# VH-VL binders against G-type lectin S-receptor-like serine/threonine-protein kinase SD3-1 (SD31), part 7

Target 1, 127 residues: G-type lectin S-receptor-like serine/threonine-protein kinase SD3-1 (SD31), of Arabidopsis thaliana (Mouse-ear cress) (p93756r25to151)
Amino acid sequence: EIQLGSKLVVGENTLWVSNNGDFALGFFNPPGLLNRFSIGIWFNSNSIPYDQRKVVWVAGAGVVVSDNSSYFELTRNGELVLFDSLLGVPVWNSKTNRFSVSSALLRDDGNLVLLKDREEIVWQSFG

## First folded at step 16 (VH-VL)

Design zh3 (from zg1 with heavy chain M111F V113I)
Fold by ESMFold2, fold request of step 17:
Order: sequence, then structure tokens, then C-alpha cells
Structure zh3 (fold): chain C 127 residues (1-127), chain A 124 residues (1-124), chain B 107 residues (1-107)
Amino acid sequence: as target 1 above (127 residues)
Amino acid sequence: QVQLQESGPGLVKPSQTLSLTCSFSGFSLSTSGYYVGWIRQPSGKGLEWLAHIYYSGITSYNPSLKSRLTISKDTSKNQVSLKITSVTAADTAVYFCARVRYDWFRGYTAFDIWGQGTLVTVSS
Amino acid sequence: DIQMTQSTSSLSASVGDRVTITCRASQSISNYLSWYQQKPGKAVKLLIYDASNLETGVPSRFSGSGSGTDYTLTISSLQQEDFATYFCQQYNNYPLTFGQGTKLEIK
């Protein structure tokens, strides 16, 4: 499970991975864009080059941030926030700050969920 | 060994369409990892980027010429083509094709391998 | 469009000299900058990418530095084969744009 305060940063190449390893969430550069990065969930197979892996979800339907140490955070108040550090503003959030989120989970079906009491789904990427 | 080679008509009359082919070896556009692009250099002038294409078929064009440019690929032949319509003397230049490495996490980088260039002259 | 300016169009130097070539962008390009070497009759060569990363096979006498809008290419001890034209290029925004070049000539 992904704990409150967990953070991914452009350029660090860290990932949130489902329990069985089949799906990963992280920053990637959408082909055709320059100095622009999205948060996506993709099928995670060692035998397939990254950009041939199927992307099943992208935060904010493709909103992007720049390389300037921009980040994606599950905040301590229970929001997922995509922050553009060059612009100094969030570009997307899950709007879940009053949902009593305790954690997130990237499920083995590729669905990112926010949980209340570590069990109740209060938000999900497959809307 | 990675190599790119341009081929073109040498001489083209004004108002015609200029067609260029980039043939390459040592890498492929049938799988991820690379763009191929076109750059030109008129005699005694600087370099001007024209277009590039990713293995998936995604293209980008220099906006100043976009209405006249078409870039395409034939992955089975390891070729990328560029067409420039309605040419004038201003299109006289050496034309280069070049490769870009793409990384899923880092993105687009610089032109790491270039062809030697082919001269195209637009003249009556 | 991001304009790339190399303020010096030609530069004379001797073998063994330390040479610095500058490049200025019209807006911040966040280190999305490359340096190229062009010699007559030869393919253009990539020297530096991402402002400071040395391309594989390029001699260590070449280095890149800078940030924001101001970038430099340095040749620490000039060799005879280094006489060429040098271009910077940004890839922060479309269209991709090049500096006008700095021709490095023997004194």
C-alpha cells in the first residue's frame, strides 16, 4: 500500500507497483512532447520496452508537468496532487481532501484506488 | 554501426514537390526508442529543423513550413521520407536526416547520429 | 519560437588554447540544450546533450555548462582537429532551434 506522504519525482524514475508486479505508476514523457511529463499507469512487463507497454490511465486525461523536479504526491490530507515545480502550481488533484483517505493502492487490475480505513474505496482511477 | 543516408533529386524546378528519402541501418523504427528528423542548411546559413517522426507515427513539424511539409515512414524498408510542396529558390539547401534517442522516463534528447546530407538545388 | 544566439560568429585560437563558446536562449530552456560540431565534408557530430552530458566517444577536453538562458561549450586544450563550426540547439520547445554557429579558426 501507498502511504500518506508518498511522492514520485520527475527524473528519479521511481514507480508505484501493484502487489503482483503487473502494473506500474510513474512519470513518463508522452511521445511528441518536449520537456513534458505525465503520470500514467501501464502494464509492467520486463519483456516489453516501456513505450510499447499499454498505458491504462493518465492523470487528468493527459495533463503534463515540466522536468523541474515536478512531483506526484499522496498528500497527508488524502489528495493525489500533480505539481509543476517550474510553474509553482498544482496542475491536477483528486479532490479527496475531505474523504478521510488513509492510503492508496495500485490494484493488480491496474486500478489506482484511494482507501478509507484501508478498505473502503472512496476514489478510483477507473472512473 | 548506426548509419543514415539521404537521397534526393539534386535539382528541382520551382513550384514542384521536393521528395527526400532517409535510409538507415543499425536501428529500427518498428520498435520504440528513436525519432528520425530532417534538418536543412542553406549555403552559408544556419541549421533549420523541419520535422520529425516517432516509431508510432507521431509527427511534429516546424510551424513556419508546416503547410508544405509531409513526413512519413516505411518501417519495412527502414526509411523516412520528407516531401516539401511548392518549392522556391529559398528551399535550396543541404538536407540532413538525423536520429534522436527517446527514453520513456527522460524523453526526447538531441540528434545523436546524422547523415552526410544531400544538396538540393531549386532552379528553373 | 525560442531564439538561440551565439554572440560570436567566428573565433581565432591556437592549438593548446582554452576556448569557450557561448549560447543564449531567448527564454529559459531548463538544460534542454545540445552542442554540435560541423566540419566541411563530414557528418555533424553531437558533443554535449542536456547542457553538460558528454556524448559517448567525444574527447574529455569538451565540456558543457550553464543553466536557464546561458550556456557554454568549453574546449580545455584545443587540438588541430577541433577547428570546425559549433552550434547549440534547444529542445525545450517546438520548433527545435539552433544557434547561428561559431566558426573556430586557426590563428
Scores: ipSAE 0.748, ipTM 0.868, lowest interface PAE 0.7, mean pLDDT 91
Fold by OpenDDE, look of step 17:
Structure zh3 (fold): chain C 127 residues (1-127), chain A 124 residues (1-124), chain B 107 residues (1-107)
Amino acid sequence: as target 1 above (127 residues)
Amino acid sequence: QVQLQESGPGLVKPSQTLSLTCSFSGFSLSTSGYYVGWIRQPSGKGLEWLAHIYYSGITSYNPSLKSRLTISKDTSKNQVSLKITSVTAADTAVYFCARVRYDWFRGYTAFDIWGQGTLVTVSS
Amino acid sequence: DIQMTQSTSSLSASVGDRVTITCRASQSISNYLSWYQQKPGKAVKLLIYDASNLETGVPSRFSGSGSGTDYTLTISSLQQEDFATYFCQQYNNYPLTFGQGTKLEIK
């Protein structure tokens, strides 16, 4: 599970990975989009180069950030926030602060879910 | 060892189409990790980026020349081609092809390997 | 377009000198800056990428620094083979653009 306050940073190349390892969530540069970064989920197969791996979800459907200090955070208020450090503003938000989110989980099927009381799905990337 | 080599007509008449070919070895555009692009340098002037192409076929062009540029690849021959239509004297330059490193997490990196360049003169 | 300016077009120096070449962007390029070396009759050589990363095989006397709009290439102790033209290039925005170059000549 992903705890409240957890953060991914563009320049750190860190990932959230499903328990079975089949899916990963992290920042990536879409080819052809010059040094701008999306936050997304992809099928995590070591036999396939990263840029050939199937991306199954992208936050904001095309929203990108610049700068290596930009980050994606599960806030303590229970929101997923994509923050562009160059602009100094959030550029995407799950808008889930009213759902009493307690944690997040990247499921083995590639679905990112936000959980209430560590059990109830109150938001999901597939939905 | 990675190598790139440009070939072109040397001389082109105004209003004609300039065709350039970049032949490379030591890497392939059948897999990820690289762009191949074109840069030109008029005599005594700076470098100008023209276009580049990724293994997937994604292309990017300099907007100032986009309407006249076409970049393509032949993966089986390890070649990248550039066409410039309606050439004028302003298109006289040494034309370079070069490889660009790409990383999924870092993006576009740099032109890490260059060809020697080929001179193209536009003259009637 | 992002304009890249190298304030010095030509610089004279001697072997053993510390040499500094500057490059300024018309707007922030977020360290997406490379330095190249050009010699007549030879392929252009990548020296530095991402503002401060030394390319593999490049002597350690070369270094890059800077941030935002201002960047610097430094040669700590100039060698005979270092006399050449050096230019910077940004890859933060399309179109990719280059500085006009700085020719390093022997004094």
Scores: ipSAE 0.860, ipTM 0.925, lowest interface PAE 0.5, mean pLDDT 96
Fold by OpenDDE, look of step 16:
Structure zh3 (fold): chain C 127 residues (1-127), chain A 124 residues (1-124), chain B 107 residues (1-107)
Amino acid sequence: as target 1 above (127 residues)
Amino acid sequence: QVQLQESGPGLVKPSQTLSLTCSFSGFSLSTSGYYVGWIRQPSGKGLEWLAHIYYSGITSYNPSLKSRLTISKDTSKNQVSLKITSVTAADTAVYFCARVRYDWFRGYTAFDIWGQGTLVTVSS
Amino acid sequence: DIQMTQSTSSLSASVGDRVTITCRASQSISNYLSWYQQKPGKAVKLLIYDASNLETGVPSRFSGSGSGTDYTLTISSLQQEDFATYFCQQYNNYPLTFGQGTKLEIK
């Protein structure tokens, strides 16, 4: 599970990975978009180069951020926030602060879910 | 060793189409992680980026010339081609092809390997 | 378009000198800046990428620094083979753009 306060930062190459390892969530540069970064989920196969792996979800339908320490965070109030550090503003938000989110989970089917009481799905990427 | 080499007509008449070919070795555009692009340099002037193509076929063009540019690739021949239509004297330059490294997490990098360039003169 | 300016078009120096070449972008390019060396009849050579990363095979006397809009290429001790034209390039925004170059000549 992903704890509240967890953060991914552009350029750090850190990932949230499903329990079975089949899916990963992280920042990536979509080819053709010059050094702008999306946050997305892809099928995590070590035999396939990253840019050839199937992307199954992208936050905000392709919203991008600059480098310079932009981040994706599960905030302590239970929201997924994509923050562009260059602009100094959030550019995407799951808008789940009212759902009492306790954690997140990248499921083995590639679905990112936000959980209430570590059990009830209150938000999901595939929803 | 990675190498790129440009080939072109040397001389082109105004209003004609300039066709350039970049032949490369030491890497393949069937493999992820590379762009191949074209840059030109008029005599005594700076460099101007024209276009590049990703291994997947995604293309990018200099907006100032986009209407006249077409970049394409032939992976089987390890070639990238550039066409420039309706050329004028302003298109006289040394044309370079160059490779760019790409990383999924870090994105576009600089041109790491260059060809030696080929001179194209537009003249009647 | 982002304009890249190398205010010094030519620079004279001697072997052993410390040389600095500057490059200014018309807007911040977030360290997406590369330096190249160009010699007549030779392929352009990448020296520095991402503002300060030394390309593999490039002598350690070359270094890059800077941030935001201002960047510098430094040659700590100039060697005979370093006399060439140097230019910067940004890859923060399309279209990719280059500085006009700085020709480093022997004094």
Scores: ipSAE 0.890, ipTM 0.938, lowest interface PAE 0.5, mean pLDDT 96
Fold by ESMFold2, look of step 17:
Structure zh3 (fold): chain C 127 residues (1-127), chain A 124 residues (1-124), chain B 107 residues (1-107)
Amino acid sequence: as target 1 above (127 residues)
Amino acid sequence: QVQLQESGPGLVKPSQTLSLTCSFSGFSLSTSGYYVGWIRQPSGKGLEWLAHIYYSGITSYNPSLKSRLTISKDTSKNQVSLKITSVTAADTAVYFCARVRYDWFRGYTAFDIWGQGTLVTVSS
Amino acid sequence: DIQMTQSTSSLSASVGDRVTITCRASQSISNYLSWYQQKPGKAVKLLIYDASNLETGVPSRFSGSGSGTDYTLTISSLQQEDFATYFCQQYNNYPLTFGQGTKLEIK
């Protein structure tokens, strides 16, 4: 599970991965853009180059951040936040403050979910 | 072994269209994560980026020249073409094609493999 | 547009010298910078990408450094084959732009 306060940073080359390894969530550069990054979920097959893997979800319908210090965080208030560090502003959030989120999970079906009491889904990427 | 080679007309009259072809081997634009682009260098001057194309067909153009440029690819022939319309003496240069590696996480990188270049002279 | 300035158009040096070539961007380019070598009659060669990463097959005497707007290519012990023109290039923003070049000549 993904704990409150966890974050991914564009330049740190880290991913959130489903338990069986089939899906990954992370930053990627949409083709054709320079120094612009989306956060998304894709099929995580080691035999397929990343740019040929199927993306199943992107935060904010493809909103992008600049700069390699930008980040995606599950805040201690229980929100997923995509923050552009160059501009100094959030560009997207899940709007789940006050939902009593305790953690997140990238499920083996590729759905990113936010959990209350580690069991109740209160938000999901595919809903 | 990755190689790129430019071909072009050598001499073009003013107001005509300049057509250039980049033929390459050792990689493909059908399924791989590469761009191919065009750069030119007037005699004794610096390098100027013109355009590039990704395997998906996504294109980008130098905005100073965009109205006159068309880049296209033919994946079955491993070729990328560039057209420049309404040429003038200012378009006289050596024209290079070059490849860029695309990385999913970091994006566009440098031009890693270049052709030898082809001289195009615009003269009446 | 981001202007790339190589303030020195030519340098004279001898085999064995340590040589530095500088490049300044008109705004921060976040290490999205490459260095190229150009010799007459030869294909342009990539030396350094992402400001400091040595391209495969490039001799280790070449190195890149810098951040923000100021970048440097260093040749630690100049060899006969290193006499060439060197260009920097940024890929942080469109249009992609190059420095005007620094020609390294035999002293």
Scores: ipSAE 0.661, ipTM 0.833, lowest interface PAE 0.9, mean pLDDT 89
Fold by OpenDDE, fold request of step 17:
Structure zh3 (fold): chain C 127 residues (1-127), chain A 124 residues (1-124), chain B 107 residues (1-107)
Amino acid sequence: as target 1 above (127 residues)
Amino acid sequence: QVQLQESGPGLVKPSQTLSLTCSFSGFSLSTSGYYVGWIRQPSGKGLEWLAHIYYSGITSYNPSLKSRLTISKDTSKNQVSLKITSVTAADTAVYFCARVRYDWFRGYTAFDIWGQGTLVTVSS
Amino acid sequence: DIQMTQSTSSLSASVGDRVTITCRASQSISNYLSWYQQKPGKAVKLLIYDASNLETGVPSRFSGSGSGTDYTLTISSLQQEDFATYFCQQYNNYPLTFGQGTKLEIK
């Protein structure tokens, strides 16, 4: 599970990975966009180059950030926030602060879920 | 060893279409994360980026010249081509092709390997 | 477009000198800055990428620094083979743009 306060930062190449390893969530540069980065989930197959792997979800349907200090965070208030450090503003938010989110989980089917009491799904990327 | 080599007509007349070819070896545009692009340099002047193409076929152009530029690739021949329509004396320059590294997590980087360039003169 | 301006178009120096060339961008380019070396009859050579990363095979006397809009190429001890023209280039925004070049000549 992903704990409140967890953060991914552009350029650090860190990922949130499903338990079975089949899916990964992280920053990536969509080809053709000059050094702009999205947060997405892709099928994590070692036999396929990254830029050929199937992307199954992108936060904000293609929202991008710049600058290598931009980040994606599960806040302590229980929201997923994509923050553009260059602009100094959040550019995407799950808007889940009222759902008493206790953790997040990237499921083995590629669905990112936010959990209440570590059990109840209160938000999901498939929705 | 990675190598790129430009070829062109040397001389073209005004209003004609200039066709350039970049032949490369040591890497492929079939599965690798690379761009191949074109840069030109008029005599005694700086460098001007023209266009580049990703192995997937995604292209980008300098907006100031986009209407006159067409970049394409032939993966089977390891070639990238550039066409410039309606040329004028202002298009006289040495034309370079160069490779760019791409990384899924870090994005676009610099031109790491260059050809030696080919001179193109536009004159009546 | 992002304008790239190098501190000077020409510079005279002697072997053994410490040489610095500055490149200023018209807006922040977030360290997406490279330095190149150009010699007549030779392919352009990448020296530094991402502002401060030394390209493989490039001598350690070359270094890059800077952030935001201001960047510097430094040659700690100039060698005879270093007399050439040097260019900076940004890849933060399209179109990609280069500095005007700095020709480093023998004093």
Scores: ipSAE 0.903, ipTM 0.943, lowest interface PAE 0.4, mean pLDDT 96

Design zh3 (from zg1 with heavy chain M111F V113I)
Fold by ESMFold2, fold request of step 17:
Structure zh3 (fold): chain C 127 residues (1-127), chain A 124 residues (1-124), chain B 107 residues (1-107)
Amino acid sequence: as target 1 above (127 residues)
Amino acid sequence: QVQLQESGPGLVKPSQTLSLTCSFSGFSLSTSGYYVGWIRQPSGKGLEWLAHIYYSGITSYNPSLKSRLTISKDTSKNQVSLKITSVTAADTAVYFCARVRYDWFRGYTAFDIWGQGTLVTVSS
Amino acid sequence: DIQMTQSTSSLSASVGDRVTITCRASQSISNYLSWYQQKPGKAVKLLIYDASNLETGVPSRFSGSGSGTDYTLTISSLQQEDFATYFCQQYNNYPLTFGQGTKLEIK
């Protein structure tokens, strides 16, 4: 489970991974872009090169941030936020700050969900 | 080992189309991880990036030349081609093809392996 | 376009010298910078990528440094084979752009 306050930062190459390991969420560089990074969920097979893995979801339909310590955070207010540190603005959020989110989970089917009371799905990525 | 080799016409008349081929070995554009691009250098001058192509077919062009450029690939032949239409004397240069490493997390990096270059002269 | 400026077009040095070549970008390029060596009749060779990372097989006498807009290539003890032209290149933005080159000549 992904706790409130957890974040991923461009360049740290850390991932949120489903319990069975089949899916990963992290930053990647969309091919064809320079110094631009998206947050996505992809099928996490060690036998397939990363850029050939199936991407099942991208935050904000492909919005991007720069390599300036930009980050993706589950805020303590229960919101997923993609923040571009060069521009100093959020480029996408889940709009869930009033949903009483207690945690997030990347499920074994590739669906990122936000949970109320650690059990009720109040938002999902549709993975 | 990784090698790239340019092939071109040597001499092209003004207003014609210049066609260049990059043949490579030791890697493939049917697998992930690489772009192939074209760079040119007029005699005694600096390098000018022209275009590159990823294995998926994603292309990027120098906008100053984009209307005249077409980059394409034939992955089964390990070839990348560049066409430049309506050439003038300003297109006289040594033309290089080169490989770029792409990393899912870091992205596009430097041209790590270059061909020897091929001279193309545009002359009336 | 990001302009890459190598203020010195040519410099002379002797074998054994420490040589520094500079490159300035017209805006910050966040260390998305490479250095290349070009000799007549030979393929261009990558020396440094991401501003400071030494490419595999490049001698350790080469190093890169800098940040933001200002970058340097250093050769700590010049060898006979190092007489060449050196280019910087940015890959922070399209179009990809190169410096004009610095020709390193024997003194």
Scores: ipSAE 0.754, ipTM 0.866, lowest interface PAE 0.6, mean pLDDT 90
Fold by OpenDDE, fold request of step 17:
Structure zh3 (fold): chain C 127 residues (1-127), chain A 124 residues (1-124), chain B 107 residues (1-107)
Amino acid sequence: as target 1 above (127 residues)
Amino acid sequence: QVQLQESGPGLVKPSQTLSLTCSFSGFSLSTSGYYVGWIRQPSGKGLEWLAHIYYSGITSYNPSLKSRLTISKDTSKNQVSLKITSVTAADTAVYFCARVRYDWFRGYTAFDIWGQGTLVTVSS
Amino acid sequence: DIQMTQSTSSLSASVGDRVTITCRASQSISNYLSWYQQKPGKAVKLLIYDASNLETGVPSRFSGSGSGTDYTLTISSLQQEDFATYFCQQYNNYPLTFGQGTKLEIK
């Protein structure tokens, strides 16, 4: 379970991983995009090189950020925010501040969900 | 152990198509983590990036030359090819192929291994 | 396009000298900067990548520094085999671009 205030930063190689370990969420450089980074979810199989792992979701339909401390955060207000530090602006937002989000969870099926009262799904990456 | 070697026609006439081949060993484009690209250097001048190709087939081109460039790969032969159409004297240069390391989290890096280059002269 | 400008196109030095070559980008390149060594008849050699990382097998007398638009290659004590041409290269934006080169010659 992902707590409010949790943050991923470009270049730190930290991941949010599902309980069964089969899926991971993190920053990655889509091949062909020169050193620009997306937030995505992929199958997390150690037998497959990262860039060959199936990506099942990308935030903002392919929005990218530069390096230099750009980050993806579950804010204390309950929003997922992708922030480009070079531009100094958020470039993607789940717009879930009114849903009383209490936590997030990367489910074992690869679906990232935002939870109200730690159990009610109020937002999901699927659909 | 990793080696790249360029091959080309040496001489090409204006308006014709220049075909270059990069043969490499010690690594494979069937494995992830590498680009192979082309860089050229006219006599007495600096280096100019032309294009590169990822092992998956994703290509990138110098916009100033994109309309004339085609980069491709033959994984079974460990070869990367470059075609330049409608050549002129301005295309006379030493042509290098080079490998680039790629990391999922860090992205594109430098040209870590180069061929020795092949001279191509465009002349009637 | 990002223009890469090296401090000088030619430099004369002696064995044992401390040598510094500067590379300036027309815009910030976020440390996506490499340095190469070129000698006639030999393959171009990567020296430094990501502004300050020494490539494996490269002598420790080579070092890279800088940030933003300004970067520096330093040879702490020049050796005979170091006389060559040096290039910087950015890989922050397409198209990839190189400096004009600095030929390091014997004084």
Scores: ipSAE 0.903, ipTM 0.943, lowest interface PAE 0.4, mean pLDDT 96
Fold by ESMFold2, look of step 16:
Structure zh3 (fold): chain C 127 residues (1-127), chain A 124 residues (1-124), chain B 107 residues (1-107)
Amino acid sequence: as target 1 above (127 residues)
Amino acid sequence: QVQLQESGPGLVKPSQTLSLTCSFSGFSLSTSGYYVGWIRQPSGKGLEWLAHIYYSGITSYNPSLKSRLTISKDTSKNQVSLKITSVTAADTAVYFCARVRYDWFRGYTAFDIWGQGTLVTVSS
Amino acid sequence: DIQMTQSTSSLSASVGDRVTITCRASQSISNYLSWYQQKPGKAVKLLIYDASNLETGVPSRFSGSGSGTDYTLTISSLQQEDFATYFCQQYNNYPLTFGQGTKLEIK
């Protein structure tokens, strides 16, 4: 599980991974862009190159941030926030601050979910 | 051993189309990991980036010349070509092709391997 | 466009000298900066990428540093084969742009 306050930072190459390892969530550079990064979920297979792995979700339908220590955070208020540190603004937000989120989970089917009481789904990426 | 080699006409008349070919070996544009691009250097002047192309066909062009440039690839031949239409004396330069590393997490980095360059002179 | 300025067009130095070459960007480029070596009749060679990362096969006497708009290439003990022209290049924004070059000549 992904605890409140957890974050991923551009350039640190860290991922949130489903329990069975089949899916990963992280930053990537869409080909053709300079100093621009999306946060997305892809099928996590060691047998194929990353840019040929199936991307199943991208936050904000392709919103990008710059490599200025921009980050993706599950805030302590229960929101997923994609923050562009160069611009100093959030560029995408799950809008879940009033949903009593206790944690997030990247499920084995590739769905990122926000949980209340570590059980009830109150938001999901496939929604 | 990674190599890139430029070929071109040497001499081109004004108003014609300049066609350049980059032939490379030791890597491929059939899979991820690289762009191939073109840079030119007029005599006694600095370097000017022209365009690059990724294995997927995604292209980027220098905006100052974009209306005159076409970059394309022939993946089966390990070739990338550049066409410049309506050439003038200002297009006289040494033309280089070069490889760019791409990484899923990092993105575009730098021109890591260059060809030797080929001189093109535009003169009537 | 991001202008890259190498304030020194030529340097004269001797074998064994410590040499620094500077490069300034017209706006912050967040360490998306490379250094190249160009010699007549030879392919251009990548030395440094991401401002400070030494390319494989490049001698350790070369190093890069800097941040924001100001970057340097350092050769800690100059060798005979290091006499060449050195260019910086930014890849933070399109178009990709190069400095004007600094020619390092034998004193």
Scores: ipSAE 0.745, ipTM 0.867, lowest interface PAE 0.6, mean pLDDT 90

